# Ledger of designs, part 18: VH-VL binders against Probable DNA replication complex GINS protein PSF1 (gins1)

Target 1, 191 residues: Probable DNA replication complex GINS protein PSF1 (gins1), of Dictyostelium discoideum (Social amoeba) (q54hr6)
Amino acid sequence: MFTKTAIELIKELRGTDSIPHYNDTSIKATIDEMIALYEDLIKTITEHKEQKKEPFYLQHAITFHNSINRDKRCILAYLNERLNRIKEYRWSSGQSLLPDQLKERLSQNEIQFFSEYDKILTEYNSKVGLDLTIDPQPPKELYIEVRVIKELGEVVLNSGCTVNLNLNTTHFLKRSDITNLVKNGSLEHII
Key: E = the ipSAE of ESMFold2; O = the ipSAE of OpenDDE; V2 = 0.75 times the mean of E and O plus 0.25 times the DockQ between their complexes.

## First folded at step 6 (VH-VL; framework fv_namilumab)

Design m37 (from e1 with heavy chain G100A; at its last look DockQ between E and O 0.45; V2 from the best seeds 0.65)
Fold by OpenDDE, look of step 7:
Structure m37 (fold): chain C 191 residues (1-191), chain A 123 residues (1-123), chain B 107 residues (1-107)
Amino acid sequence: as target 1 above (191 residues)
Amino acid sequence: QVQLVQSGAEVKKPGASVKVSCKAFGYTFTGYYMHWVRQAPGQGLEWVGWIYPNSGGTKYAQKFQGRVTMTRDTSISTAYMELSRLRSDDTAVYYCARLADSYRSSGFYFDYWGQGTMVTVSS
Amino acid sequence: DIQMTQSPSSVSASVGDRVTIACRASQSISNYLNWYQQRPGKAPQLLIYAASSLQSGVPSRFSGSGSGTDFTLTINSLQPEDFATYYCQQYYSTPYTFGGGTKLEIK
């Protein structure tokens, strides 16, 4: 049976909630299979031009053609799913930098993809004046009350306002100004 | 139930080699990186390296480069760490640890550890 | 290599106390930091990952905060089973490096 490698490739990815190591070997093997199938198909068609309408050769052509397409779909599905997971990682992590462990799992194209995706997201965040990775839900209130958990002293916020964030003090601040401080644990939202 | 079970304590002389095993239970062995971390008596933790069981790919800390070899037998879900040219300062408890992660949680962490293998190097 | 520095190296506290342990990285590691607890004679156990995410099964009295270079592990209302050694660990770049550890002892 054909497309075994491609199917296993998909199963490997589906079997984990991680971003596994990019399986270049299986991808190459699948491509090689596709090429082999195609070459065989062409050879058969060429050598049996007069019998091309015979059921045997029609079935052969259909089988090989379908197998090639299946391999193609599997590879594309694999790549697409990986990219989706990379995007999800960017959102979930909120980080613009990849750790080495993850970089080692990605292809060069995927690393580049991450970089470009990061740029787009960063630009968008800047445009809207928010870090959308912190709270994916739209805030109901523009200002929030927060408590200082870590001593920061005098801080200049994104709005240009200066505030003294002393330990255990409470402040009513604009959400967009303190999202990063909340994320890094310097401030705690008071419910 | 995920469990990592390591081989027993070893006593070696300087210059010798030691091979520690780590058998994995309760999960797909090939789906997770296996790391090795050691801890000298009364000291902190030191990362040795990792192996990716699916491919056999490895990465070692520079400190151990040339002396450490990590292998795996996927048929028995077992990872091995061999350290050669042993020195007294190699005396430590060696741990295998599974690296877990999720693209949804964005963390890479050692969620399960072996019980540790004490390797003593003495003349 | 990224050096991780923990402070203090040891701390004495009583049950019910609030304890704070600091970890500093020699360079920015974003939020790529884990905290482990190691009891005597046992392997380390994960407490916090990604600087502030609580591992499943870990009591809520444990919390992590920080990003960049400065990180903090906080234990609210210390329990008897919390007396152990704690390690921070960065996974931003290889080699993975651990802090020197903080031994939490009973006062």
Scores: ipSAE 0.809, ipTM 0.921, lowest interface PAE 0.6, mean pLDDT 92
Fold by ESMFold2, look of step 7:
Structure m37 (fold): chain C 191 residues (1-191), chain A 123 residues (1-123), chain B 107 residues (1-107)
Amino acid sequence: as target 1 above (191 residues)
Amino acid sequence: QVQLVQSGAEVKKPGASVKVSCKAFGYTFTGYYMHWVRQAPGQGLEWVGWIYPNSGGTKYAQKFQGRVTMTRDTSISTAYMELSRLRSDDTAVYYCARLADSYRSSGFYFDYWGQGTMVTVSS
Amino acid sequence: DIQMTQSPSSVSASVGDRVTIACRASQSISNYLNWYQQRPGKAPQLLIYAASSLQSGVPSRFSGSGSGTDFTLTINSLQPEDFATYYCQQYYSTPYTFGGGTKLEIK
């Protein structure tokens, strides 16, 4: 049956809450199937172009066309779902680095995607003064806006969260986490 | 109910080999990495390596490379760890442990452990 | 290999006490650190993953903190069942390595 390999790619993802090893072999096999189907379709059309035997050529063409499109959709769904899981991992972990066992499961393009995605999030967090992946729920205690007066770089707060406190950036942080930094002049409370 | 059941205790002489089994129950065996961790008497935990039952792929801690072989039989949901050229400092309890990981929580930990297999190496 | 240094190696404490256990990595491991509890004669059991996230079913008296190289497990209001050995474990890079353990003993 055409598209069996492509369907198995989707089943692989549905069977796990992790990011499984990139299935390069099955992707290549599915692409090879698509190419072979396309070449067979073109050959058949070319051989019978002059005779216009419409009913059986139409049925043949529809079958091949639908199979090619299903393979394409399965590959795109597989790749897109993997990218979504990589994004979600960046959010849930809050970290710019992947564990090496997870990194080994990714394709080179997926590793590059993570790097680019991380760069965007890190740059945005620096500009708004908040790590978007820190506690995505409503705050339980008072947050204050502070400006970094002394370069502190990456700081681990008492809550276990990490923030980048670069000079002249502003942040929304729990008062209890940064009281000493405000007291010693490293941070300035903005009112 | 997830359960990992290991083979019984072994007593070996230096230079021999031992093969410990770990039979998995209550989950899809091929869907999870299986790790091996050992603990010498009165000592801490030491990671030996992993096997991915789906592919049979393995990775070993460097200190065991060349002496350890991890295999599996997917038809009976069983993982194996064989350690060769045994030394007295290989005396330990050997655990199999299932790795749970999730992109949603970013969890990455051993959620189920076997009961442990004591391997004693003595002259 | 990433070495995990755990201190103290043992702690004597009473029921109701607050105990803090430290774990230091030889290099940054982000927050990729687990804490396990091991009772005598039993396999380890996960308490905390990702440095600070409590595993389902773990009492709230357990908490973890830290990132980078320095990590802490805190046990508030010790209970009789908490007297066990505790291990930190990094999962950033293979080989996955454990701290030397902290044995929590009844005073």
Scores: ipSAE 0.635, ipTM 0.831, lowest interface PAE 1.2, mean pLDDT 86
Fold by ESMFold2-Fast, scan of step 6:
Structure m37 (fold): chain C 191 residues (1-191), chain A 123 residues (1-123), chain B 107 residues (1-107)
Amino acid sequence: as target 1 above (191 residues)
Amino acid sequence: QVQLVQSGAEVKKPGASVKVSCKAFGYTFTGYYMHWVRQAPGQGLEWVGWIYPNSGGTKYAQKFQGRVTMTRDTSISTAYMELSRLRSDDTAVYYCARLADSYRSSGFYFDYWGQGTMVTVSS
Amino acid sequence: DIQMTQSPSSVSASVGDRVTIACRASQSISNYLNWYQQRPGKAPQLLIYAASSLQSGVPSRFSGSGSGTDFTLTINSLQPEDFATYYCQQYYSTPYTFGGGTKLEIK
């Protein structure tokens, strides 16, 4: 079935709170599918151009076109989400050096991206440190990773969402929903 | 819930090969790197290598390169480590360990370990 | 290879004591260091990751500090169950290497 591999790329990212190993094989398979679909689309259009309008020609063309676009969107979403997690790593960890444990998970392009992003942040921090009249503007931390250090059980957040905050469990929650719980020591912000 | 269960103790002669298994329970086997670490009797821990079960990709410590082979069977969530041309100094407990992370905190660590498999190499 | 040196190799302490063990890397590893506890006859268990982050479920009496080449694990108010060997481990560069271990004996 068309787009199955591309959808699995997104599913892989949604299923992990980590930076998983770069899925080169699935990306290649998705690109191969896009090429095959594009060739089928061109064939369909070319044959129709030389013939009388046939039933379902448009449906076949639309199917190929939509499948190509879905594959493309999935690859871009996969790559962009990975880059966002890499940016989050640099910002939240404060590290300029990548450990081999993380390098082994990244593509060469992603390693290069980290290097460039690190350079920009390092230069920004240097400039801010020299001029106290400039307010730093870090990335928005709408969601934060927290560990439960006091058993809270089932809690209803301000958003109306119910969450089960069991001792020593880790959660990724909206900062605004849990500010009081972090402040009173019930949750610990993982930095 | 998460558990790594290893195969039983092995006794081998020098020059033989041994294959240790590590079966994963309670998590998505293909989502985590599996590392192997050994410990000779009364000695410290020594990293052997890793396998990424999703792809079958591996990395070995250079000391073991050419003698160790790591494989996996995703249908039964089991990782294997085979060590060949065994020497007496290969006598050790061999552990499999799952690599987890808290990447926002720059953490990459072994959160669950197998119970260990004693491999004895003696003449 | 990055060499990890722990000191002391063994230490004797009494329940309630504050115990400190050190780990030194042969080159800078930033904060890419973990601490593991191994009780006799058991597999190692994670205590601290990224030099100073306490693993979920680990008692708050354990703490880690340091960066670069010099790292410390501190046990505040030692308990009987803390009789174990402690290992530091760097994960900055492969091969990943462990310290030689520090055996903690109750006096």
Scores: ipSAE 0.681, ipTM 0.857, lowest interface PAE 0.9, mean pLDDT 85
ESMFold2 (binder alone), look of step 7: mean pLDDT 92; pTM 0.932

Design m58 (from e1 with heavy chain S106G)
Fold by ESMFold2-Fast, scan of step 6:
Structure m58 (fold): chain C 191 residues (1-191), chain A 123 residues (1-123), chain B 107 residues (1-107)
Amino acid sequence: as target 1 above (191 residues)
Amino acid sequence: QVQLVQSGAEVKKPGASVKVSCKAFGYTFTGYYMHWVRQAPGQGLEWVGWIYPNSGGTKYAQKFQGRVTMTRDTSISTAYMELSRLRSDDTAVYYCARLGDSYRSGGFYFDYWGQGTMVTVSS
Amino acid sequence: DIQMTQSPSSVSASVGDRVTIACRASQSISNYLNWYQQRPGKAPQLLIYAASSLQSGVPSRFSGSGSGTDFTLTINSLQPEDFATYYCQQYYSTPYTFGGGTKLEIK
């Protein structure tokens, strides 16, 4: 029916955690559908405005109107979801430059949006004296308390010290020696 | 859970074509780009190209442009790579690999690989 | 094309050693670099993505660092299963390109 093309836009995004290629073809097809529906609606109204018509005429007009609104909502939902994923990517990557494969997937407006969003984050981080999108390296060695949530057994640290990281045990270790173990979920920081 | 299973080894004559298949299991086939990477015996890895199964869109490395064709069949979750006008230096193991590119991870990486298909071009 | 150069081409080491492998890009690639391990007769396996992020299920003795043009893979306290070939790979620019590989051999 009238909403088939628009639904495919949403279905595409639901099927992936990626930022897929900007679906210019389906967006254009949906807009063309909306234009055709609008023209049909106007002709129907114009033809029948001064004539006695059956209740069927009103149902025709309502159906066309509802289809146009649904198509519009689907396009906006699609575009908004893409922008949200672009924002999340900026936070996750911590980088100001887009890789080619992602750049090729974005519309020109989306590339501009990324640039402007990046600028806002960069300026804010500069003003605060902190980069919120990357893990800062500690200036001094800090010891932290951790609990082992994945059996690791005997591990040799950068310092050359050996520790037995057995499931559910707690340890007081240099943060720099165990950053990756905390990041990958093997160790839990006890705050 | 996720697995990529490739077709068996092929022996071809120079000038022939070879078509390698890669069947995906354990994930939504249309949701991920599928890349192809080859490795000549005793050599390193070389990127060939990608196909996006949802649309059928493709991109090939320039050196293979005109000789390689990537396709897919979404009904059986299978990707194909066909290389034509084979030369002896096309002898290699050909891998399919899924591109992990979640916007939440911030990275693009080959998280799952097929077992490889040995293509031997005898001269 | 972006050229990826790995050094050394091969390293001989013993179980328990700390090994460092370097990877250099011919131009800046930000942090858009991955590291893969390939055991003999097997397909490559992802170790690290985005220069420093450890892939789920990969042992914590593996770590990556660097940005721009210079990158390092470090294996702390080598285990027998670590004797393999290691590849870096950039995904900043198309075509994707790999380093020449570093073969880690038993001493």
Scores: ipSAE 0.621, ipTM 0.823, lowest interface PAE 1.1, mean pLDDT 85

Design m61 (from e1 with heavy chain G107S)
Fold by ESMFold2-Fast, scan of step 6:
Structure m61 (fold): chain C 191 residues (1-191), chain A 123 residues (1-123), chain B 107 residues (1-107)
Amino acid sequence: as target 1 above (191 residues)
Amino acid sequence: QVQLVQSGAEVKKPGASVKVSCKAFGYTFTGYYMHWVRQAPGQGLEWVGWIYPNSGGTKYAQKFQGRVTMTRDTSISTAYMELSRLRSDDTAVYYCARLGDSYRSSSFYFDYWGQGTMVTVSS
Amino acid sequence: DIQMTQSPSSVSASVGDRVTIACRASQSISNYLNWYQQRPGKAPQLLIYAASSLQSGVPSRFSGSGSGTDFTLTINSLQPEDFATYYCQQYYSTPYTFGGGTKLEIK
């Protein structure tokens, strides 16, 4: 079937929130199909030039046009949907960092697209003075890095957590749990 | 329902090799990366590597390079992890885990885990 | 490799308590961090993905926060089934790395 491969490209994206591996094989197969259809059309026109069978030429032209347009639309829909998912990924992550696992799934052109899209967002946010990709969230609990200056041993914090605060060890703890220990000089805030 | 079922416990001598299997049910096996993670008794989780069943492509943690081999058989939806030249410190529970993902949340995560295979290396 | 550090390594608490666990990455990892719960003798189970998204079927008393290098997991009103070991895990860069774990014990 003329459009079977192209339809399979779109099918891969339906029903999933994944960015699947770039389907180079199916894209190349679809393009090869389009080339073969074009060559068949040219051959038909050339071979039947003398037969004066205008209705046959017209039918072939219509069939070719419909098949090519279907394949073209499917490829464009597939590529555009992938780019839209890449854009949404950038909005969701709020950062310029691209995970290794995602890089493995993208074409070289898609990696470049991500880079350019990221630059546009970064430049726009810089101009406006805010980050549009930061979701509104409740205030997060503040954690700070501290070094133990006085041997405290096992300590039960206000939150009920037990920590072993041995001399010269470094810990990452909730500020509210250790405010008094920093204030009295038992812990040193690492700035 | 999605399920990963692993082979049974193994006891090996130092220098031997072990091959653990992980059979997938309830989803398209070739559509998801399969990772392997181990856990020594009383210790934390350590990533070993992954295989992409569709292509057979693999990536291993540097620590296991040259000793680990990951393969799959798509006809029976089964992934394998073979670890050679076993040492006593390879004693651990070995898990297979499926890597799920979503572009909507910019996420990759282990959504389903096998039950684990205890590999004991002793003289 | 990206090192993941969890604090504390152990916490003793009672049912009904609010517990917080911290996780720190050795370099910026955006929001590319997951939290897993492991009950004794069981495989780990996903709790939170992408730093703050709650996995389907996980009770709303669990929440995650943070970005960049500093992350927290919070359990509001601790329940008996929550006594387990918790692990953070980064997925920004290969190799995937886990925190050392935080064991939540009955007081």
Scores: ipSAE 0.633, ipTM 0.825, lowest interface PAE 1.2, mean pLDDT 85

Design m84 (from e1 with light chain S53F)
Fold by ESMFold2-Fast, scan of step 6:
Structure m84 (fold): chain C 191 residues (1-191), chain A 123 residues (1-123), chain B 107 residues (1-107)
Amino acid sequence: as target 1 above (191 residues)
Amino acid sequence: QVQLVQSGAEVKKPGASVKVSCKAFGYTFTGYYMHWVRQAPGQGLEWVGWIYPNSGGTKYAQKFQGRVTMTRDTSISTAYMELSRLRSDDTAVYYCARLGDSYRSSGFYFDYWGQGTMVTVSS
Amino acid sequence: DIQMTQSPSSVSASVGDRVTIACRASQSISNYLNWYQQRPGKAPQLLIYAASFLQSGVPSRFSGSGSGTDFTLTINSLQPEDFATYYCQQYYSTPYTFGGGTKLEIK
């Protein structure tokens, strides 16, 4: 009779790979049942405390106590399993982005948990990358000496540096920055 | 065994309303979001909106806001999409689709689709 | 709204060919992308979900890759039943949006 709603919370997660909609209604109903059971337990103790040793009284007290504990365990198991699924979701997605459909399904506390867990993973990956990742070899770029054949004035190179390419001046520049200027005859490669 | 069965083709005049049904079989109807997607003849897919059958909550694409209404009847596991003030460019096949999901993949996906309902809007 | 762009809009291919279809999102969507196949006169069918996961019952010749903004669907060793239209779809944000589709035609 008791704990049916709490058991249904666990059944909702069993046998599925979903993160179902946060079952606020059933959680609230289970908490309300726990409150009612606790009130009945207190009433039983208060009204019959002089008869605590009688079998029927003890039986009722034990029943209420066991039902409350079952409800509590079911809620905690439900919430913990959801958090575990959220962690696995974040690991699988590899990103800090939370899709709208998942936002519809999570409680406010679960959305906050996702954010905090994401921060931990991001920081961990950053530290591991710094300590273990082999630095990429620096790009091997050939620098060449060139003479300006056509007046170009101030030019912004791909590197973001500006250089003043006045007629008949010579410069030592990265080949990749000036390939087009050499090809169109604006710059002449000097051996 | 999972199946979505939609109502039959409809022919409507401009300005009329149409109500398409989608009956779910082989799963717990209230456990999954139901989305609606349409496809005009020879064109691509266009998302219309969703309903969450457990609560009756809905979300519609801005383009259809004010003209579309999604409802459900949990006693017969059926979702409905009603589109009002029909225009000729509403002529399309309308699909219902179940939104499946997996936390293991971080996926949300239309794993089952209805057969489609052709809605023709003509004078 | 997130815009999904597919290329090419159509491909002519022969049985046994390797075909690659591209899909680009107007902003980063993580791995929140699905691929669907639509045969003429039929409803779309799920092929790939979350960018790279193969749906149960879908032949292993189909594969998906990518993350962020650029995604690809690959069909290795094309079969006659694969001549259909393919759509990518993002589920990061509402409204859900689809690519314009890629029609795979017999050469």
Scores: ipSAE 0.635, ipTM 0.827, lowest interface PAE 1.2, mean pLDDT 85

Design m87 (from e1 with light chain Y91H)
Fold by ESMFold2-Fast, scan of step 6:
Structure m87 (fold): chain C 191 residues (1-191), chain A 123 residues (1-123), chain B 107 residues (1-107)
Amino acid sequence: as target 1 above (191 residues)
Amino acid sequence: QVQLVQSGAEVKKPGASVKVSCKAFGYTFTGYYMHWVRQAPGQGLEWVGWIYPNSGGTKYAQKFQGRVTMTRDTSISTAYMELSRLRSDDTAVYYCARLGDSYRSSGFYFDYWGQGTMVTVSS
Amino acid sequence: DIQMTQSPSSVSASVGDRVTIACRASQSISNYLNWYQQRPGKAPQLLIYAASSLQSGVPSRFSGSGSGTDFTLTINSLQPEDFATYYCQQHYSTPYTFGGGTKLEIK
């Protein structure tokens, strides 16, 4: 009875991978239920305000409160899930313009949300693109400072260069030449 | 399994009306848009319009506005397309097609089609 | 209205050939482009949606590419059942429009 229509909104979304048509009829029915509950509460108070049976009014207030909050939570969950799907759609489409068939399914507020979300994504992408076009920063990790933990003696690196890796000595070497030696614990990266 | 079954072939005289039906099976009829597309003999495909069965809302190509009416009966999961004031150049196979989509993959597409209904308009 | 132009209107090919069909939109439609196959006397069947997504159950020899205004459908290693007419279709804005079709014929 109470909250049935609101629960059906959530079930509708669970059953589909689409962004279904905005369910204004079920939302309106849920709101109508909330209004009817409110009117029943007011009628009870107004018609029986001289009565001394306080627990009767308290029970109606509790029922109203619980039903309204449940209906509100269901509507918010429905709307939030739709917004999440709209966000994912925007990522999938890669397009700022809304196609007609999607536009037909969205509420006016959802169309506005799409536009606002698109603006945020477009600005983010623009900033990332700008960063990639600036003069390259010197690579931090081409050469690293290492300490020899295990006596290795003369080692021929992949570059063909020979280096003497004596225990407890420190060296500034090309990272690619010594990656395996750091991984196996023979060299320690000094941060 | 999803299936769209259309009514049988029709032969009409110019000026008459024709009503083609499309019955849906295997899915929730009210959850999907139903489009209509026609194809004249030996020619390409032409979009006519759509109906959203849940609301009864419709949209028609301007070329057919005023001559086409799309309706549905949700109790029997059936969509209808009625074309009035028929002309010889309305001779075509008329298809109903279900609109598929996913929010995880952009796009809208006709994933299931009826078998087609041949409408012949001749004097 | 968005006009969809296909080229070529017909192509003759042999089993095992690779065939490419082009489709051009008169304005940008992003990736809202679908490809359908129609065998003689049958309803069209969806092959590719969203320009490059292969419909479930469609053989992997079919592929689509493109965005904006220029799109292509490629069929690798033609099979006998592939001799049919192919249509592109934009689903960006109403009225939804189809290309003129490309008839794939046996040489």
Scores: ipSAE 0.622, ipTM 0.847, lowest interface PAE 1.0, mean pLDDT 84

Design m9 (from e1 with heavy chain Y33F)
Fold by ESMFold2-Fast, scan of step 6:
Structure m9 (fold): chain C 191 residues (1-191), chain A 123 residues (1-123), chain B 107 residues (1-107)
Amino acid sequence: as target 1 above (191 residues)
Amino acid sequence: QVQLVQSGAEVKKPGASVKVSCKAFGYTFTGYFMHWVRQAPGQGLEWVGWIYPNSGGTKYAQKFQGRVTMTRDTSISTAYMELSRLRSDDTAVYYCARLGDSYRSSGFYFDYWGQGTMVTVSS
Amino acid sequence: DIQMTQSPSSVSASVGDRVTIACRASQSISNYLNWYQQRPGKAPQLLIYAASSLQSGVPSRFSGSGSGTDFTLTINSLQPEDFATYYCQQYYSTPYTFGGGTKLEIK
């Protein structure tokens, strides 16, 4: 019943490949319901503070707790999914431009998130001499930059490629090929 | 089951104004931008402007700035385009179109169109 | 304003032919290009968006390619219902602008 609004928030996203209008009214309604539920819980605790019908009281408290947690999970899932869609839009667009058609649908925090995400991506691309978003297709293999902190010399990777891992050198390598070397402290992930 | 239904054909004298309506069905009217595009007989498509029904915000092509006004009535899911100081070269079919989008491709596109409203301006 | 130029303005073809229509932007628009089909007396219908993405319900014989300034719409093995006028459209900046159209006619 009282979690209906939160569930509809999620359903709104699942039915579309759009970034729909930020549903401020439903989010506020869900938060208001959570506050009301919490106040009811406090009332229940206060009224049944003396040990009268302990099993009934405990069950009631658990039900309220579960309902509040479901509402929280739904709001967080909604917000997180929207941020993921904004990130994917930035990757596919290859542009720092946030068009009016999208900007009008975002919350102020989401507009700021886009700006910050764009800045990080743009700065990283400048450093490596690449624009990762010009090719909107994500890399099939995850590659990471690592620094050699223990001399390893010539190492043969699972791919059959040989690399010379000399102390203090940096390399851009497939994550799966070097997981054990990062894990044992021979390589350091550069973020 | 998305559908855009426009008002009927209009015949106007030069200098008059015309107001075309576009009623939306089958989706949340306030969730999508509504654009207006015109097409003179036997010619190509020309963008006029957009309205965002949620806020009432608008943007018009410079060519029409000062002559066009876009409004909406959210209670009846209807968008309006009014064009004033009509000239013979305003004779065209006027379309409303919903702007769809996909975050996966960064696409914005007219996925549904009204049937069109013929506006004839003649003396 | 970004000017969109289509070539050819008309093309005559037979059922089963492969037809290509070109669209050129006066400046780089990335992949911000859509293709529409318009049959006589009807509203335009979306075929392809974001240069190469096929709209749901549109036959796979239609494909789009290109980026920057040069774009192509290809119809593989033309069908009778494909005889119509085709328009490209940019959404990189306002005002949105359309190509002049390419009329596809029966030979």
Scores: ipSAE 0.636, ipTM 0.832, lowest interface PAE 1.1, mean pLDDT 85

